Miniprotein binders against q9bqp7. Designs and how they scored, part 14

Target 1, 240 residues: q9bqp7
Amino acid sequence: VPQNWFPIFNPERSDKPNASDPSVPLKIPLQRNVIPSVTRVLQQTMTKQQVFLLERWKQRMILELGEDGFKEYTSNVFLQGKRFHEALESILSPQETLKERDENLLKSGYIESVQHILKDVSGVRALESAVQHETLNYIGLLDCVAEYQGKLCVIDWKTSEKPKPFIQSTFDNPLQVVAYMGAMNHDTNYSFQVQCGLIVVAYKDGSPAHPHFMDAELCSQYWTKWLLRLEEYTEKKKNQ

## First folded at step 12 (miniprotein)

Design xd4
Fold by ESMFold2, fold request of step 13:
Structure xd4 (fold): chain B 240 residues (1-240), chain A 88 residues (1-88)
Amino acid sequence: as target 1 above (240 residues)
Amino acid sequence: SPERLEEIIRKLEEAVKLFEEGKIEEALDILWEVMEELLELIEETGDPELYEILLRVIDAMDLIDYGRPEEAIRILEEAIRRLEELIE
């Protein structure tokens, strides 16, 4: 159990829009500070299983591709992910005008993969927006806050070359979602809160993406796990 | 370590039962626990048979994600038999 429990939801906030909400999605800039990021915390507190799987995958890829081939492969995967997120921000932003480069960006198999999900997404409230939890001292950059099938969600977009039909196969993605949610719900830059999460795993070949919806109860369960990871991170940094 | 091997066998048997009942997510949760326990035993013992059994569990989890649960079950049943041989 976490020693420093803190609620994920803010009782002083509603998940319903209000008249003061902006007509365009929020995009709070990420600030340089000493507060650790969600991804940094998770990377520094990986489980034994995660470390083993990552190292095994790396070793097999290096054996297959060589050191230089592996470096090229990982660079390409990173670029594909970046392009995917750029395309989604463009698609979901009312200020984006389609151009020649935008047309090529929108052509990827990953974008085809999420089309059936995007049809159910509306009411975009935030895109690529910074969140900060002042009390728990962490920051993050969330991908999207929007309604999915009528439920306001923190939405995290992921690419994968392997099928991820079950949330158990998405590693730390649920922790990222709830960490962003908890931070946003207590961040003064936001006037609303979110109680649901969505992880969308897209595929390079255009196969239908897998959505992983997280209701409030499931978010609370993962929030407890996030708090434990944050405690572990904090404890490790005290001993340095 | 026989007690810990028996616990791993129990968990694998429960996971197989859950897969057969279509309770995939619960079964996967158990397999993640099995991986942790196997890794701890491998660190303590250095037993190469436990390492091979761990690889079988990982293969089964991958097959589940690819929609091949009957093959995953057969691999897990093999892993159980190999663990039983280590106790004997």
Scores: ipSAE 0.728, ipTM 0.912, lowest interface PAE 1.1, mean pLDDT 89

Design xd5
Fold by ESMFold2, look of step 12:
Structure xd5 (fold): chain B 240 residues (1-240), chain A 88 residues (1-88)
Amino acid sequence: as target 1 above (240 residues)
Amino acid sequence: SPERLEEIIRKLEEAVKLFEEGKIEEALDILWEVMEELIELIEETGDPELYEILLRVIDAMDLIDYGRPEEAIRILEEAIRRLEELIE
C-alpha cells in the first residue's frame, strides 16, 4: 500500500461534459518545471522483468543487425511511432480537412490497423494535451480524450512489432493511462473528469489493433500500482 | 533454496491450471511474478539451468500472445519437471 494514498477520481467533478464545452479539442501546452513526467517516473522504476526483457531484446537485435544496424532500426521504429501519433492527431482534429493533410502521413499499416477502433471513437475532447497533478506533483502529455463505444476515455496509442492481445503484455501502458487520468481529473485546465481508459496497440502490417478497455474498477487497481511507482521514484531521488 | 523453488513450482502449476480454465490474464500475472523470482534466484546462484528455465517461461508467454496456448502449457509443464529435478 502507498504511504500517500490519493483517489484517482475527483468527487467534485462531473463525468458528463456540458453541451456548451468547446468544440475544438483541448491542447494544453506542457510547461517546463522541476516535477517529474509520467514517462520519466516509469522509466526510472522499471521492474526486474522489464529490464531483463529489454536487455535480452537489445542484445539479440545487436547480434542480428550489428550495432549500426540496430541504431538504424530503432531510429526507424521511433520515426514510425511519431508519424503514427501525428496522423492520429490529424485524423481526430476538426480543424483539418482531407485536402490539407499530408497524404503520406495517413498511409501506413499502423493507421490501417486502427481503422476499426476509430469507427468507435467520437466526441474528441483533448489531443496531445498536458496534464498536471498538483497534489502528487507529476506531469504528463496525454494522447487523446474521447468517447470509445459511448464511454469517455483517456486513450493511449501504441505501436508494436509483437501481438499484444492481453493487457498483461502491455508492460507499463496501463500505469501511463491511469497516471494521465488522475492528473487530468485534478487539473484546473479541465472542467470534467474521465473514469475509463483505453490502450490501443497498432501493428505495422495493418492487422486489426488490439483495444484494451479499462473500466473504473480496473483503473483504480492500476492507480494503486502507479502510486507505488511514484513513491519508488521519490525515494530514489532522495538517495541521489 | 528448495523452498523458493517449491514456491515457483506451485505458481507454475497454478498458472497451467488457469490457462486450462481459460483464465489467461490471471495466469499471465502469475508468470510475471515467476519471472521476477527466477531472475532474483539466478542473480544469487548463477545457475545456468535456472536461466534456461526462465527462457522457457518467456517462450511460453510469447506463445500465449501468439494464440498457441497448448504449446505454452507443454513448455510450462517441462519447466516444472526441470525445477523438481533441481530440488533433489
Scores: ipSAE 0.728, ipTM 0.906, lowest interface PAE 1.0, mean pLDDT 89
Fold by ESMFold2, fold request of step 13:
Structure xd5 (fold): chain B 240 residues (1-240), chain A 88 residues (1-88)
Amino acid sequence: as target 1 above (240 residues)
Amino acid sequence: SPERLEEIIRKLEEAVKLFEEGKIEEALDILWEVMEELIELIEETGDPELYEILLRVIDAMDLIDYGRPEEAIRILEEAIRRLEELIE
């Protein structure tokens, strides 16, 4: 139970975007480096299970590949994730220009993996857009806000080398989604709010991605967990 | 310590039952809790058998994600028996 509760939803805002909203997705620049990011908070407050799994994975990979091989492997995984996000932003952006070479570079197993999800995505309102929660004092960079099967969602794209058919196997992704949602819903750069979330886990081999839809009730449950992680982070910084 | 091992056994038995009933997400939530308690006991005791049991629980969770629940259940039932031997 968080000591200082704050609502994830803003009663002053509609769930429906204004009819006069621009047709171009919002892309608010990330400029607030003085306050912690969502990912920083989560990295600094990992659970015992997460720390154990991460350390075991690192040890096994280093034993197999050596320290230099592990460094190269992790750099490659990071690059693949970055390219995946860049490809998705290009696909979802109305400012995209058709280029034969660029289209070929967008083709990958991860992009193949999400095709069935993308067919259900419409009404893109934000792409790679900064959010800030001024009261709770954190920032983030959300991947996408769009409708998924008719529901306006904060959407987070994830690459994985292992199947993640259950939300319980996605580690902190649900916390990341609700943290972005709560920040967006209270950020003056946005005139609307979002009450649903979507985590999409894509696979390198092109296997169908797993969507994890989060309705408002589930988002509220994870919001409570996010607030506890944020409190833990704040307390650690007081003692450092 | 024996009481904590008995609680872990009860949670594992509940998780197995939930897997058999097709309530996968609830069972996985329980296994995450079991992992936390096992890690704490390993830190307190240094018992290598508890470490091996933890690895079995992790293997079972992986098998669930790969769509192999029958194998996961068998591993969890083995883990329960190994925990029962530690109490006795």
Scores: ipSAE 0.761, ipTM 0.920, lowest interface PAE 0.9, mean pLDDT 89
Fold by OpenDDE base, fold request of step 13:
Structure xd5 (fold): chain B 240 residues (1-240), chain A 88 residues (1-88)
Amino acid sequence: as target 1 above (240 residues)
Amino acid sequence: SPERLEEIIRKLEEAVKLFEEGKIEEALDILWEVMEELIELIEETGDPELYEILLRVIDAMDLIDYGRPEEAIRILEEAIRRLEELIE
């Protein structure tokens, strides 16, 4: 049980976006400050299982590709992920804010993979928007807040070369989603709250993406885990 | 300790049962716990057999991701047998 409990949901906020919410998705810039990002917290508090799996994977990949090949591979994966997010932002952005869609960005297996999910996405409220939890002292950049199948979600887009049909296969992604959710729900820059999460795992080969929907209950469960990770991080930093 | 191995066996048996029942997510949660326990034991003992068992548990989890639950179950059952042999 976390020592420093904080609710994921804000009882002072409506679960329904106010009809007065601007038609334009929020895009709050991330301010890099001394406050740790969600990603940083998660990376610094990886479980023994995650560390083991990652190291095993790394060793295997280095054995296969060599050190330089592995670096190149990692860089390419990162770049592909970035391009995918950029493409999604372009797709989900209102036409008025559409930078000249680099048609090349849209021609990816990952974009093909998520097409069936995008059909169920509507009511985009935020895109690539910063969130800050002032009390818990963390920040993040969320990918998207939108309705998925009529439910307002924090949506996190992921790329994978391997099938991830189960939420457990997404490692810390659920924690990331709820961290963003909890921050957003208490960030004064947002007038609404979100109670659901969605992890979308897109595949390079264009195979149908796996959506992992997180209801309010599941979000609450992962929120507890997030708080524990945050406490661990905070303690670790005090001892450094 | 034999008690820790027995607990791991119990968890693996539970995971197998859950897989057979189609409760894949719950089973995966248990396997994740088993991984942690095995890692800790390996860190303490350096036992190569436990390391191999850990790899088999991971392989089973991977097989589940690839939609091969029957094979995953077989691997887990074998892992249980191997653990039982360590207790004897």
Scores: ipSAE 0.711, ipTM 0.894, lowest interface PAE 0.7, mean pLDDT 92
Fold by ESMFold2, fold request of step 13:
Structure xd5 (fold): chain B 240 residues (1-240), chain A 88 residues (1-88)
Amino acid sequence: as target 1 above (240 residues)
Amino acid sequence: SPERLEEIIRKLEEAVKLFEEGKIEEALDILWEVMEELIELIEETGDPELYEILLRVIDAMDLIDYGRPEEAIRILEEAIRRLEELIE
């Protein structure tokens, strides 16, 4: 049980469409500040299992590829992830035309992998948009807020070399989603709230992506876990 | 500690039962707990057999993700037997 509990949802806000909603998705700029990001909090509070799996994976990859090969591999994976996110922002933005899109940006197995998911995505309200939780003092950059199969979701796009058919295999991704959700729901830059989450895991070979839908109850369960990780981070920083 | 090994065995047996019932996500939640407990015991004892058992649990979790649950169950049942031998 977290010592500094705070609600994930804001009862003063609606998750329903507003007739006066702007036609352009929100893109709140990330502000320079000293408060920690969601990803930094999670990176600094990894569980024993996560540390073990990460070290095992790293050691096996270095054994197979060598130190330089491993660095090249990880650099390439990072670049592919950036290109994937850039492509999705372009595809989901109503302002961009076909003539303005980079052909190589749209040409990847990852984009093929998510096509069946994208057909169910509509009503995009935010893309690559900053969120801040003033009370809990953390910041994030969410990928997308849109409807998925009729439910307004914070959507997080991920790439993976291995299948992730179960949310338990997505490590801290559910914590990222709920941390962004909680921040957005209490951020004055946003006038609405979101109570559902979606993690979409895409594959390089174009295999159908795995969606992981998170209803409000599941989001609340992961929110409690996020609060514990944030508390652990805060305590760790007090002792530095 | 025999008590901690017995608890790990009970959790693995519960996970196997849940996999057989098709309750995959609940079973995976238990296996994540088992991983933590095994890691702690390995840190305390340095026992290479516990390390090998941990790797088998990880292999089973990977097989679940690849859609091969009957193979995962067999690996977990082997892990249980190896843990029982450590108590004896």
Scores: ipSAE 0.770, ipTM 0.923, lowest interface PAE 0.9, mean pLDDT 90
Fold by OpenDDE base, fold request of step 13:
Structure xd5 (fold): chain B 240 residues (1-240), chain A 88 residues (1-88)
Amino acid sequence: as target 1 above (240 residues)
Amino acid sequence: SPERLEEIIRKLEEAVKLFEEGKIEEALDILWEVMEELIELIEETGDPELYEILLRVIDAMDLIDYGRPEEAIRILEEAIRRLEELIE
């Protein structure tokens, strides 16, 4: 049980769309601060299982590709992920703000993979927007807040070369989603609340993406795990 | 300790049962716990047999991701037998 409990949901915020929903998605810039990011917290508090799997994978990849080949591979994966997010931001942005869509960004297996999910996405409220939890002292950059199949969700887009048909196969992605959700729900820059999460795993070969929907109950369960990771991070930093 | 191995066996048996029932997500949660326990035991004992069993558990999890649950179950059952032999 976390020592410092904080709720994921804000009872003072209504789930009702305020009639004044801006026609333009929110895009709050991330400010460089001493405050740790969600990603940093998760990376520094990886479980023994995660560390083991990652190290085994790394060793196998280095054996196959060599050290330089592995560095190149990692760089390419990172670049592909970045391009995918840029393409999604362009697709989900209102047409009036669409700069000339680089048609080349749209021609990817990852974009093909998510097409069936995008059909169910509407009511985009935020894209690539910073969130801050003032009380718990962490920040993050969320990918998207939109309606998925009529439910308002924090949506996180992921790329994978391997199938991830189960939420357990996404490792810390559920923690990332709920961390963003909890921060947004208590960030004064946001006037609304979100109670659901969605992880979308896109595949390079264009095979149908796997959506992992997280209802309010599942979000609450992962929120507890997130709080424990945050406490571990905080304790580790005090001892450094 | 034999007690820790017995607990791992129990969890693996439960995971196999859950897979057979089609409760894949619950089974994967248990396998994740088993991995943690095996890693801890390996850190304490340095037993190469436990390391091989851990690799088999990981392979089973991978097979599940690739939609091959029957093969995963077979691997887990073999892992259980190998653990039983260590207690004996």
Scores: ipSAE 0.722, ipTM 0.899, lowest interface PAE 0.7, mean pLDDT 92

Design xd5
Fold by OpenDDE base, fold request of step 13:
Structure xd5 (fold): chain B 240 residues (1-240), chain A 88 residues (1-88)
Amino acid sequence: as target 1 above (240 residues)
Amino acid sequence: SPERLEEIIRKLEEAVKLFEEGKIEEALDILWEVMEELIELIEETGDPELYEILLRVIDAMDLIDYGRPEEAIRILEEAIRRLEELIE
């Protein structure tokens, strides 16, 4: 049980979208502060299992590609992920706010992979928007807040070369989603709250992406795990 | 301790059962727990046999991701047998 329990949902906020919510998605800039990001917290508190798997993967990749080849590979993966997110932001942005769509960004296997998911996405409320949890003292940059199949979700887009058909195969992605959700639900910059999450795993070859929907109950379960990771991070920093 | 190995065996048996029942997510949760317990035991004992068993558990999880549950189950059953041999 977390020592510093805090609710994921804000009872003071209405679940009902205020009819007055601007038609334009929120894009709050990330302020670089001394406040840890969600990603930093997760990276510094990886489980023994995750560390083991990552090290094993790294060793295999280095054996296959060499050290320089592995560095190039990791750089390319990062770039592909970035381009994918940029493309999605462009697709999900209202036409009036569309910067010059680089048509080249839209021609990817990852974009093809998520097409069936995008059909069920509507009511975009935030894109690449910063969230801050003032009480728990963490920040993050969420990918998207939108309705998926009529349910308002924090959506996190991921790229993978390997199939991830189960939520367990997504490692800390569920924790990231609920961390963003909890922060958003208590961030004064947002007038609404979210109760659901969605992880979308896109594939390079254009094969259908796997959606991992997280209902309010599952989000609450992962929220507890997130709080434990945050506490662990905080303790590690006090000892540094 | 033999007791820790017995608990790991129990969990693996449960995971196999869950896979056979089509409860893949629940089974994967158990396998993650098994991984943690094996890692801890390996850190404590340095037993190379436990390390090989851990690798097989990981391979089984990978096979599940690739839609090969029957092969995953076979690997887990073999892991159970190997653990039983360590207790004897």
Scores: ipSAE 0.709, ipTM 0.893, lowest interface PAE 0.7, mean pLDDT 92

